# VHH binders against Phosphopantothenate--cysteine ligase 2: the designs that were tried, part 41

Target 1, 323 residues: Phosphopantothenate--cysteine ligase 2, of Oryza sativa subsp. japonica (Rice) (q0j7n5)
Amino acid sequence: MAADPTTGGGEAESFFRAAPPLRDQDRVAGDLADFVARHSGSGGGGRLAGVVCVTSGGTTVPLEQRCVRYIDNFSSGQRGAASTEYFLKAGYAVIFIYRRGSKQPYCRFLPEDSFLDLFELGEESDIQVPESHAAVVKTAIRNYRKAIDEGLLLKLPFTTIFEYLQLLQMVGTAMNCLGRQGMFYLAAAVSDFYVPWESMAKHKIESASGPLNMQLNQVPKMLFILRKQWAPSAFCVSFKLETDPDILLQKAEAALRKYGMNVVVANELANYKDVVVMVTSNGRTTVRRPSKEDDVEEQLIDLLVEMHSEHIMQLNQDVHKLT
Key: E = the ipSAE of ESMFold2; O = the ipSAE of OpenDDE; V2 = 0.75 times the mean of E and O plus 0.25 times the DockQ between their complexes.

## First folded at step 18 (VHH; framework vhh_lunsekimig_d3)

Design cc4 (from bb1 with S50A; at its last look DockQ between E and O 0.86; V2 from the best seeds 0.81)
Fold by OpenDDE, look of step 18:
Structure cc4 (fold): chain B 323 residues (1-323), chain A 119 residues (1-119)
Amino acid sequence: as target 1 above (323 residues)
Amino acid sequence: EVQLVESGGGVVQPGGSLRLSCAASGFTFDRYVLYWYRQAAGIERELIAAIFREKTTKYVDSVKGRFTISRDNSENTMYLQMNSLRAEDTGLYYCATPYWKEGKWEDYWGQGTLVTVSS
């Protein structure tokens, strides 16, 4: 029985009502409102190609309210981080919703576990960067600072499925005023299941009580709500990751139809850095990394930017037909 | 609770000046964009000025060069300096800010302050 799309709105509302409040909600809301307002209306003469919300990393599902244990949807955040860099390069303002501890824009080439290895103490006890890393670090700093100083990058961190979905709702609804100039690039690994907050154990679950039996509920279909209610005019890109290549494209096509996405990017866990397939209503496009030194995201984002431009132009044609 | 309170309105002659104030409370003032709106009699409320967190500003053409929006984050107060006032500037002036509450964005407003430009 196809879940009645009308029931999806009620489930989502119940989810948000039952969820713990977003930490620093007031600050996040202020920053977001300011960001969206600053980049609103610039579509006529300005250098701004649009505003894109990039989600990155994986969500945790807490097993306890005072969380010690959780279920993790693993994602390094490489896709989102790389894509953010290329969107900024393409002239977008970016709202970057990211998992705490995941990869950050312009930090992909920096050592992961050895931050201190990037620094040396000079003879005068000044902090120095080794010559071998100086160029890379300099470039990273320059690009990052430019994005921040020009107000082109807003970073919003999350950890849990609750925080992620709350941020997505907040950003989705805030970006609605941008219409077709808005884009969503949803590269985060989001859990399909969760433990409702109200039913969740308050404290650490003790092993002395025997085996743990826990039921997980399905996460409401927020992508559908994003497309239908929060930001109906925005260009939406989602990702489908599978370990089985035989079902990947079929699932991507199903997701495209089910949630009304403009593009579903299909990728396999085994080679997601090398090849992706863009699935649209018009067909499939395979994107391959040219070399190991290149990012598949560069070509992917180029194609998406073109598609988004076309999406924006369709509005102008419709307005001219009405006049 | 978010509160905005406008003050400084009054009667002024054409060519005169007024300074409006908006005292804000109940939110992190320095993080939010703030707006001035006005509403003339029989006309819909219109946005006339905006000031962002970094104190960059935007104006509608009708007030550009005459009005100056500013903010003092230490006092949680926004201002509108109005110079070279015209009869068409007559109306109720509101300060506003977007605010997230109960899963939705809403604009919060003050009670307004009346500006009357008359000879």
Scores: ipSAE 0.863, ipTM 0.945, lowest interface PAE 0.5, mean pLDDT 92
Fold by ESMFold2, look of step 18:
Structure cc4 (fold): chain B 323 residues (1-323), chain A 119 residues (1-119)
Amino acid sequence: as target 1 above (323 residues)
Amino acid sequence: EVQLVESGGGVVQPGGSLRLSCAASGFTFDRYVLYWYRQAAGIERELIAAIFREKTTKYVDSVKGRFTISRDNSENTMYLQMNSLRAEDTGLYYCATPYWKEGKWEDYWGQGTLVTVSS
């Protein structure tokens, strides 16, 4: 794998060439092409604030082609799901690339292990929602149905690092036609290493054969490729999550420079629901939720929408690129 | 392989009607946005109508109220009903769709069908 971000293009092509085919690729491509077309020139103006690609959840790295075991970069998908709700409220169309089984927009209040707790039997065995949840459920249903019926939300599932990167490439290149009106909100926990498909065991790796010894390759630096090649005019937001607060902002600032992000959102694992720090070339901005009943994503998205609006209005002011 | 084949063009007098067809194959037809474009002699192709997967439609101002785009997903066919034709509608009419192949998006086109409105 290339250590130099500028050489990642060739390694990205090699990665995709060697990857297994994306499930339902043609159907996914059709859904995406239709979605982007709906929200391009005909969807612009004062009624649509932009189009954002939100990535959510975590990737797996399969260890067998007929996979039984995998390495998992765990994420519940809370950040991405909540943020999608606020982007939709702000007038965005959203492409939601998500790990299968992770939290979904408008469904964050659902019980993790006891989905049926959301429902109860009423008179004549009618299905009802408990009084304690009724208002929240009604609002969630209304907002979800609106997003789907108006074609404002496209959901694209993944499980593996291969699927994730294949979807990111497809969406990234599709959104290039949106120019500055496109945003990437890259909250997914993405593996840094993988097992190349051709070197992968076909069947379940047997434990009785002794110690497992395998070599993982580095995943190509796709954030750089997205920023440089696929959608260079888009407004790009990435995340840095650390357990060690002493290095968090240092790593966020390094990522800002290394990948050319517009914003890097820095957060600690212990309090990521309460506070985040937005790192930009203009400095740092701390965002806190007012109370535990509020989402930190509300103010975060409000600020990002304002910054993105300025990005959209910015003419190409790079005088050095003029004749 | 993606294939788009237009038909139904011909010569008509002003005020007349024509119905164009676009037979499609090689992709999941019911999921894709589909377009009609036209090209008059010496002019760039122009988008005139679009139909989305849920059958909502968009038109350029010059054809609104006169042209109707539709799709039949069971027959993998898109149509353009053209009424109240004008001399300005003369041109080569193409159907098109964006398509994903080998890491990039391409616009795929038919060969076109000629519509001549003589006045």
Scores: ipSAE 0.734, ipTM 0.907, lowest interface PAE 0.8, mean pLDDT 86
ESMFold2 (binder alone), look of step 18: mean pLDDT 82; pTM 0.806

Design cc5 (from bb1 with Y35F; at its last look DockQ between E and O 0.83; V2 from the best seeds 0.82)
Fold by OpenDDE, look of step 18:
Order: C-alpha cells, then sequence, then structure tokens
Structure cc5 (fold): chain B 323 residues (1-323), chain A 119 residues (1-119)
C-alpha cells in the first residue's frame, strides 16, 4: 500500500514536535536569516548565480538521550566538501550543513590526523608552516577566508538525525523566498531509521539486563516535504549510494519519482570517487573522473549549474507567457 | 519572547529631520538582520531599509541618500536617521526581524511609530 503522501506531513510534524530542541537555535536562526536576506534580490544585476544548500557527512542515531552509543551512517563528507568548493567557484553562495568532524571545504588536501605536522616552531618560537605545505595551506586559507569574508559561506554543524532534519527544515523554509534561484545539494548520508526521543533510554543502557531488543522507526520522508512544502521552486539534487550496482539505477529512478527530485546522483560505494550517474526525468548521464588528480565533482557541478540556469530561465518564460 | 519597540516619531515640517529608534529584546540581537518598514494611509506596508549583522545596509530608491539605518549591538537598538523629509514619507514606521519559532519563520514587528510630515 503506497503510503498516502498526505500522511507524510503529519508524521513530519510529530517528528519535529518530539525531537529535542536544536542547540543554539536562536543563533543558528539569526545567522541563517541574515545570510538568506543578504543574498535575496541579487538575481537581477549581481554576480551571484544562486544560493545552494549543501549537506555533507553522516547522521548519528542516538540510542540514549544521554548518548554514549549511537548508530552511525558513515560518510567522510568528501563529496559535500568538494562540491562546496566548486559551487563557490561557480559563483554561488553556499549554506553548508555538515557533520561535525567530517571533511571541510578547502581542507581536503590537508593531513587528517596530523594537524600539528602542518606547523613548526621557528627560532623565535613563532608558528610557521613547513615549506613543503606552505603553498597548499596558503591556497586553502585564501579561498576559505575569501568565502567567509565575502559572506558567501555559512556553515551549520550537526551530529544527530534530529539536528540534521531540524536544520534542513529551517534552511528549506528560509530559502523559499529565493524561488528558483535556490538549490539543494543533499549529499549527506541520512539514516532511514531512528529511535524516537520519547522512547529512548535516558541513560546508558546496561548490559546486565540481558540482550538488547530495540525497534527503530522509519524517518519521515522529509525530501518529499522539502520539494512540496518547504521550497517547492528550488532545484533539488539528492544522492543514492548502493553497494550493489544491479539495483542502484532502479533505486535512483524510484527516488526521483517518489520525492520529485530534479536530479538523483547515483553512485556505488566501490567507485563513488571515480564515476557517478546523474538520473533525471529525461534520462541518464554518466560522469567520470578524467584522472586521479581530478575531482568527479568538478564536472558534476558544471552540469548541475547548467541545469540550474535552465531551471531559473523557465520562470522567466512562464511570466512572459502570462503577460 | 521577541519584542520590538519603536520610538521617535512625531510631526515635522518638510525638509526636517527625525531619528527613529527600535529597542529589541528576546533574541540574540547581533546575529539577526533588521528591517525598517513603513505604511502610509491606504497603502501596503513597504520595506525601506535593511541592516545586516556586519552592518551592511540596503535602501529602497525613494529613501536612498536621505535615510540612514544603523544599529548598536551593545544596546540592542536599531536606528533610522531620516533627513530631508517629504510629505510622502508620512506613515507608520515599523521595525522588524525574522524569527524562528515552533518550526516556522515569522516576522516580528513592533507597534510602530507615527511620522507626519506636514507644512
Amino acid sequence: as target 1 above (323 residues)
Amino acid sequence: EVQLVESGGGVVQPGGSLRLSCAASGFTFDRYVLFWYRQAAGIERELIASIFREKTTKYVDSVKGRFTISRDNSENTMYLQMNSLRAEDTGLYYCATPYWKEGKWEDYWGQGTLVTVSS
């Protein structure tokens, strides 16, 4: 029985009502409102191609309210980080919703576990960067600072499925005023299942009580709500990752139809850095990394930017037909 | 609770000046964008000025060069300096800010302050 799409709104509302409050909600809301307002109306003469919300990394599902243990949807955040860089390069303002501890824009080429190896103490005890890393670090700093100082990058961190979905709701609804100039690039690995907060153990679950039996509920279909309610005019891109290549494209096509996405990017876990397939209503486009030194995201984002431009232009034609 | 309170309105002659204030409370003031709106009699409310967190400002053309929006984050107060006032500037002036509450965005407004430009 196809779940009645009308029931999805009620489930989502119940989810948000039952969820713990977002930490620093007031601050996050202020920053977001300022960011969106700043980039509103720039569509006529300005250099701004649009505003894109990029989600990155994986969500955790807490098993306890005072969380010691959780289920992790693993994602390094490489896709989101790389894509953010290319969107900024393409002239977008970016809202970057990211998992704490995941990869950050312009940090992909920096050591992950050896942060201190990037620094040396000089003779006067000043902090310096070794010559071997100086160029890379300089470039990273320049690009990052430029994005921040020009107000083109807003970073919003999450850890849990609750935080992620709360941020997505907040950003989705805030971006509605941008209409077709808004884009969503949803590259985060989001859990399909969760433990409701109200039913969740308050404290650490003890092993002395025997085996753990836990039921997980399905996460509400928030992508559908994003497309239908929060930001109906925005260009939406989602990702489908599978370990089995035989079902990947079928699932991507199903997701496209089910949630009303403009594009579903299909990728396999084994080669997601090398090749992706863009699935649309018009067909499939395979994107391959040209070399190991290149990012598949560069070509992917170029194609998406073109598609988004077309999406924006369709509005102008419809308005002219009505006049 | 978010509160905005406008003050400084009054009667002024054409070419005169007024300074409006908006006292804010109940939110992290320095993080939010703030707006001045006005509403003339029989006309819809219109946005006239915006000030962002970093104190960047935007104006509508009708007030550009005459009005100056500013903010003092230490006092949680926004201002509108109005110079070279015209009869068409007559109206109720509102300060506003977007705010997230109970899963939705809403604009919060003050009670407004009346500005009357008359000879």
Scores: ipSAE 0.889, ipTM 0.959, lowest interface PAE 0.5, mean pLDDT 92
Fold by ESMFold2, look of step 18:
Structure cc5 (fold): chain B 323 residues (1-323), chain A 119 residues (1-119)
Amino acid sequence: as target 1 above (323 residues)
Amino acid sequence: EVQLVESGGGVVQPGGSLRLSCAASGFTFDRYVLFWYRQAAGIERELIASIFREKTTKYVDSVKGRFTISRDNSENTMYLQMNSLRAEDTGLYYCATPYWKEGKWEDYWGQGTLVTVSS
């Protein structure tokens, strides 16, 4: 409201001031502080390739404080969940900021609407997995438990735009101490507008009053703030999704320059599972999955890991120039 | 609200032992990483030991094998057992934790407890 949208500082302060408190904030902050400290510096269980914050799924904009209705930016969370699996495979620690109910790492191939088909009652009412699902479920459990128990995956849920941005601020500022070892992979579908919390109806909006007229505020441009203030040394990846291919790459290049992103991943809604274009200051790289049974994220993550490794080495080169 | 209070410092001969305590309140103690720092005269505070929520630990080389960090989550207390003390260990010892407040991460510190290793 009061600040230059390009800087975002005053708008960001106004947004967070107007937001409801993040539920379980102290517990979340503790988990995050512990996670980041564990992965800063050498040690741990081995050499890490990096630490990445992956955002996944879509935000909601509540219309009431006791919310019954909301505006939804839909995303299944497939990109974020799959990418998290590949980052973990590549030796990253992952902070996974995700929409509740979206696809989860290691669970992408498990049925959601026939969930109980994964289970059966054995003798003495023991719960077991039918043979038809046993290999998939066993692999999912092993990978998930390994990632969690070794402290390599931290999952932070959101539903609303308020929760999302509060978590992003907390994570972004926490990861600043990681310097160039930190990466942001911002695949979430984030609302551009919101209803300020304290101007919001407390209870369900009733239809009997005639047409609903609403005035929404613009969500602050948090990518700029993340890149310039919270974690300026981190390797930052964002996404552009368009239905119109004629403007897609120009918008991706504009976003790269406007926000100072290291990579903008451009994709069309019609084929985003098959092909993406990585847009950087040095040009464009097309990434295509080998077949429809493969994940485009496999090669995408491989390339991002390589680019991130070079990003980390640039810091070392700058330090040697001072010698 | 967040409070960290160190105790257990004192004067000890080289080769002696001390046990430091850090009593904590005002946050969800069992979820947070906790640190011991030491500050010798004329030097910035140095991180010497860390303990994570599942009790995994890290130490700087100068204290490995001599110092043991531990935590009791039921009593909201962290400890530093210091054995085989050397003159170089003399300094003010602080417990610390990072804490999220008002859109920022800040390190919260105790007031420190003085350890003097002197002949």
Scores: ipSAE 0.751, ipTM 0.915, lowest interface PAE 0.8, mean pLDDT 87
ESMFold2 (binder alone), look of step 18: mean pLDDT 80; pTM 0.787

Design cc6 (from bb1 with Y108V; at its last look DockQ between E and O 0.85; V2 from the best seeds 0.00; counts 0 for: loop humanness VH .154 < .165)
Fold by ESMFold2, look of step 18:
Structure cc6 (fold): chain B 323 residues (1-323), chain A 119 residues (1-119)
Amino acid sequence: as target 1 above (323 residues)
Amino acid sequence: EVQLVESGGGVVQPGGSLRLSCAASGFTFDRYVLYWYRQAAGIERELIASIFREKTTKYVDSVKGRFTISRDNSENTMYLQMNSLRAEDTGLYYCATPYWKEGKWEDVWGQGTLVTVSS
C-alpha cells in the first residue's frame, strides 16, 4: 500500500480516478478526435495558422452530488469568447472549452434577459430582426455558421471543476500530436479547491444543521501537468488576475517560470477590459485598447499569433543547431 | 466493449475489385474519424484512407482515384471499395479509430482482413 515517493505524487491520477464520469464522454471524445485529425499536418489541407484550445468562463465546485449549492469562480467568458473570434479571424482552428451560460463567440451582444428583443413580427406574422440589430445579427450568423460548417470551431461545455479538468485532460493529450502548432489559451477562472466526490453529501446540505464546516482539497496543479506531460511542445498562455496591482506582475512572472508558460497575461480586476500586460521570458508588453468601442483582445491575439509563429519555426532552428 | 471487425478480404485478379467492411461496436460511431491501414509483408502499417464524421475523405497518393472510403452510420459500418487492384495492393487491411479510455488516447484496431492480388 505504500506510495512511490519518486512519482511526485499521484494527485492528478487520484483526482481523475475519484471524479464522476464525464457526461457524454464518448461523444465528446469522438468529436475531439475527429477535429484534431482534421487539422493535423497530415492530409495536406489548406494553410492553417495553428490550433488553439481556449478555455472560458468559470468553474463551479459542487457541494452535493445531487447539487443544489456550489462555489462559483465567476467569469462572464468575455475574454475567451472575444479571443476565439480573433483566433478564427487569424486562421486558427479553435477548441472552445466553456462554462455553460457564459459569453459565446459571435453572440457577445446578446442580452441575458431580453433575447426576444432581437426579434419582431412583420407582415403575415413573419419573424424579423429589427433594423437596430440586423447588421450585427447577420454578421454573427455568417461568421458562426462558417466556423462550424468548415470544422474550425469545436465547442465543449462544462459546469463543474470535474468536467473542466476532464475536458482539459482529453484535449491536452489529443493536441499533443499537433506539436508546436498547438496553443493553449487558458482564460477560464478555475477553482483552486474542490470537494472530493466521494466525501460529498449526496443531497442538499440543510441549513438547520448549524454552521457548515467543510474541508476543501487543493486542485492538482494542472498547468504544470499540461505543460510537462500532456502537450509539452505546445505554446501555452495563462492568465493572472489580481485586485492588488503591487503583486500582480510579480505573481505573473513567478507563474511563467514555475509552470513553464510561454506567456502569462496579467490583468487588474479594475481595468481588465482596457489593458493587459503580456509577461514573457523577454520582458513585458503592455496592450491597451484604443477606445471603449474596441476589444483589447484584438491586439492581444495579433501579438500572440506572431509569437506562436516564431515558436513553430523554432523547431527548424533547434534541429539545425543539433545537426 | 469497443470492437472493430474487418471482413471482405480475399483473392482477386489484377485489375479487379474488392469491397472491405469494418463493423464497429461499443462507441459513438458517427462522431469518430475512421481509418483504413494496409500492411504489406515486412513493412509497417500504412495509413491509406481516412473518413471524417461529415464524410469528408483523405487518401494517400498510391490509392487515390482507385479506392473509395465510405461509412454507413445507421449500420455502424465503414467500407473500402478497392478498384483497379494491383499486385502491390496485397496485404493485411486494418480499420482503426483513435479512442479515449482511462485518461489516454489509444488507437483501436481490428484483427485485419487479407487481400491477395494474384494472377
Scores: ipSAE 0.787, ipTM 0.927, lowest interface PAE 0.7, mean pLDDT 86
Fold by OpenDDE, look of step 18:
Structure cc6 (fold): chain B 323 residues (1-323), chain A 119 residues (1-119)
Amino acid sequence: as target 1 above (323 residues)
Amino acid sequence: EVQLVESGGGVVQPGGSLRLSCAASGFTFDRYVLYWYRQAAGIERELIASIFREKTTKYVDSVKGRFTISRDNSENTMYLQMNSLRAEDTGLYYCATPYWKEGKWEDVWGQGTLVTVSS
């Protein structure tokens, strides 16, 4: 029985009501409101192409309220980090919702496990960067600082499925005032199942009690709510990742219809860095990186930017038809 | 509880000056965008000035060059310096900020302060 889309709103409300409160909610709200307000109205004469919310990394599902153990949806955050860089390059302001510890914009080429190897102490005990890394580090700093100083990048961290969905709700509703100038690029790996907070063990589950039987509930269809309620005019891009190539495109098409996405980017786990398929109502477009030195995200974002531009222009035509 | 309290309104002659204050409490003041609105009799409330966290400001054309919005984050207070006041500036002045509460965005308003410009 296809879950009645009208029941989705009630389930979502119940989810949010039962969820633990977002840490630093007041600060996050302030930063977000300021950011959206600054970039509101820039569509007429300004250099801003739009505002895009990029989600990145994977969510955890806590098994305990005082969490020791969790189920992880693994994602390195490479897609989101790379895409954020290209959106900024394309003239967007970016709200970057990211998993703590996942890849960050402009840090993709920096060592992950050897952060201290990027630095050395000089004779005067000053911090220096080895010559071998200087160019890469300088470029990274320049680009990152520019984005921050110009107010073009807002970073919002999450860890749990609860935090992620709370942030998505806040950002989705905040961006509604941007109308068609708003974009969502939802590249995070989000759990389809979770343990409700109210039913969750408070403390670490003990092994002495025998085998663990746990039921996980389905996460409410928040993408549908985003498209229908939070930001109905925004351009929405989601991702579908599968290990089986035979079902990938079918699932992507189904997701497109089910949630009302503008674009579903389909990718296989085995080659997601090399090739992706953009699925829309009009058809399929395969995007391949030209070489191992290139990012598939560059071409992907170029295409999405064009599509978003068309999306924005359609509004102008409708307004002119009504006058 | 989030609260905004306006003060500094009064009666002034055309060409005169007033300074309005908005005292804020119950939220992280330095992170929020703040607004001044005004409402004249029989007219809808209008946005007249905005100040962002980094102290960048925006004004409507009718008050540009005459009004200055500012903030003191150490005192959790926003100000509106009004110079060269005109009769058309008469109205109730409100400070406001967007606020997230119970799963939705809402504007928080003060009670307002009355500014009367009359000869």
Scores: ipSAE 0.892, ipTM 0.959, lowest interface PAE 0.5, mean pLDDT 92
ESMFold2 (binder alone), look of step 18: mean pLDDT 81; pTM 0.792

Design cc7 (from bb1 with K101Q; at its last look DockQ between E and O 0.86; V2 from the best seeds 0.83)
Fold by OpenDDE, look of step 18:
Structure cc7 (fold): chain B 323 residues (1-323), chain A 119 residues (1-119)
Amino acid sequence: as target 1 above (323 residues)
Amino acid sequence: EVQLVESGGGVVQPGGSLRLSCAASGFTFDRYVLYWYRQAAGIERELIASIFREKTTKYVDSVKGRFTISRDNSENTMYLQMNSLRAEDTGLYYCATPYWQEGKWEDYWGQGTLVTVSS
């Protein structure tokens, strides 16, 4: 039975109403409103290619309100971090919705677990960067600072499925004014199931009571709402990750149709760094990493930028046909 | 609750000056973009100036060089210095900010302050 698209809106509203309030919502809203306003109207003569919302990392599903235990949708955030760098390079402003602790833009080549190894104390007890890391660190700082100082990068952190979806709603609706100049690049690993907040145990679930039986509810189809209600004119890219290659493309095609995405990027867990398949209404395009030193995201983003440009131009043709 | 309160309006002769104030409360003032709007009689409300959190400003052409938007984050107050006023500047002036509430974006407005430029 095809889920009645009208039921999806009610479910989403119920979800948001029942969810815990977003921490620092006022600050987040201010920063987001400022960012979107800053980049509004730049489409006619400005250097800005557009505004893209990149989601990155994985969501947690809390098992308790005072959360000790959770279900994790694991994602390193590598895809989102790399893609953010290439979008910025392509002339986009980026809203980066990311999992706390996941990979950050321009930090991919830095040591993961050895932050202090990047620093040394000099003879005068000044902080120094070892020569071996100086070039990489310098480049990272330069690029990151440039993006921040020029107001081209807004970072919005999340941990839980609730926070993620709240941020997506805020950003989706805020970007609606950008029309076709807006893009969504949804590379986060998002849980399909969750424990409703109201039914969730308040405190740590104790083992003394016996085995734990818990039912998870399905997360509302927010991608559909994004495409139909929050930002209907935006160019939308989602990702499908599967462990079974035999079902991957079929699922990607189904997702494309079901949610009305412009592009679904299909990838396998075993080789997602090496190869991805772009699925559109017009067909499939395989993107392969040229070498181990290269990012598959570079070519992927180049193709997406081209597609987005075409998406923007279609608006101009329609307006000219009506006049 | 978000509140915006405009003040400083009045009657002034052509070529005169006025300074409008907008006192804000109920939100993190220093994080938000702020707007000045005006509405003349029989005309739709129009955006005339914007100021971002880092104090970058934008103006419509009709007020460029004459009006200056500014903000004092320590006082949660936005200002509009209006110089070389013209008859066409007559109208109700509003401060505004976008705000997220109950799952939607809305513009919040003050009550407005009346500016009358007449000989």
Scores: ipSAE 0.884, ipTM 0.957, lowest interface PAE 0.5, mean pLDDT 92
Fold by ESMFold2, look of step 18:
Structure cc7 (fold): chain B 323 residues (1-323), chain A 119 residues (1-119)
Amino acid sequence: as target 1 above (323 residues)
Amino acid sequence: EVQLVESGGGVVQPGGSLRLSCAASGFTFDRYVLYWYRQAAGIERELIASIFREKTTKYVDSVKGRFTISRDNSENTMYLQMNSLRAEDTGLYYCATPYWQEGKWEDYWGQGTLVTVSS
């Protein structure tokens, strides 16, 4: 069958044509091409459980080209950062697409105001970590260095909706060659609307002109495009967050069906650190952390890894049957 | 514009050696995985060696131990040292790299350099 020209492709292409160029695009593309090639399964790693693209944090919608003001879709990045740590522990290579300034893997213990509290000056003005923090900092450094030095973690930053979608396109199309070994874990809070670049004010919008009216265009339905065009064989996980629990599971089930997701993870805003509901074609599975000292992501990732492993194994067994 | 230019091919006796070069321009060379492919007459191109940004390498079994891929990032040049050449190594040798442009990934190729192994 010929590709359907009305299935979001035209709107997405128009969006990308109008978007400002991705900063450092060639360097990012090189890093990504190298990372994906390294983890392609035919000649390489017999030890890799899979390759996952984790998206984390929230996008901004700039209101000026020389941006002073923006609309922010808030997310701390906790879900994505914690999940990345657990994916790495499970033997995945991770492409971490993250909002600049959001929570980072292995650095979740760092409160925003306490950075300098992690350091002191010793004898001869040597920089040291106080003994009270030394064990935590050592563990974080060890885990981070292992992930980076072994080529298992690639970090790609964004701030704006334009950067995010350009990175997602680049990563999504790059991961197509991984087939069923690829996973998308789409935890970022992504804007539904944006100001087209060419229609933006160039400089700071001044308040003396009276009420501000702005026209926001809808962001193309990129989840559909990712699932249907960029990486159709990948194992896809998306998230639904609602303040109203009465509609949460309904919306999660609708998204599963509409976009062909393998899993939709449903959260209520009030308790998203404590409990999530995994919605699949087989039904619902509730995942709860045992205490505030635990991450709900630990069990969530364990279950997703099992499901993804079965997804991969079916491919391997089907290939044997065909030969 | 991305360019890849192979050189160093020629005629060599079985058991002999050749060193191929691939001069690259138009991209951030030190960030990209680079490939050598070969193509025998009437057969599709086959990947024979890869070199990653930190100089880790991969080879197909038929060339492992005989061929060595390397890169010089200061000169934007990749090499293939070919030792213990055999008749079946005869073919056109290409360097390649994946590249992102206008919303898609494409492999960029050189023109190729001919290696002939014969008595």
Scores: ipSAE 0.756, ipTM 0.915, lowest interface PAE 0.8, mean pLDDT 86
ESMFold2 (binder alone), look of step 18: mean pLDDT 80; pTM 0.788

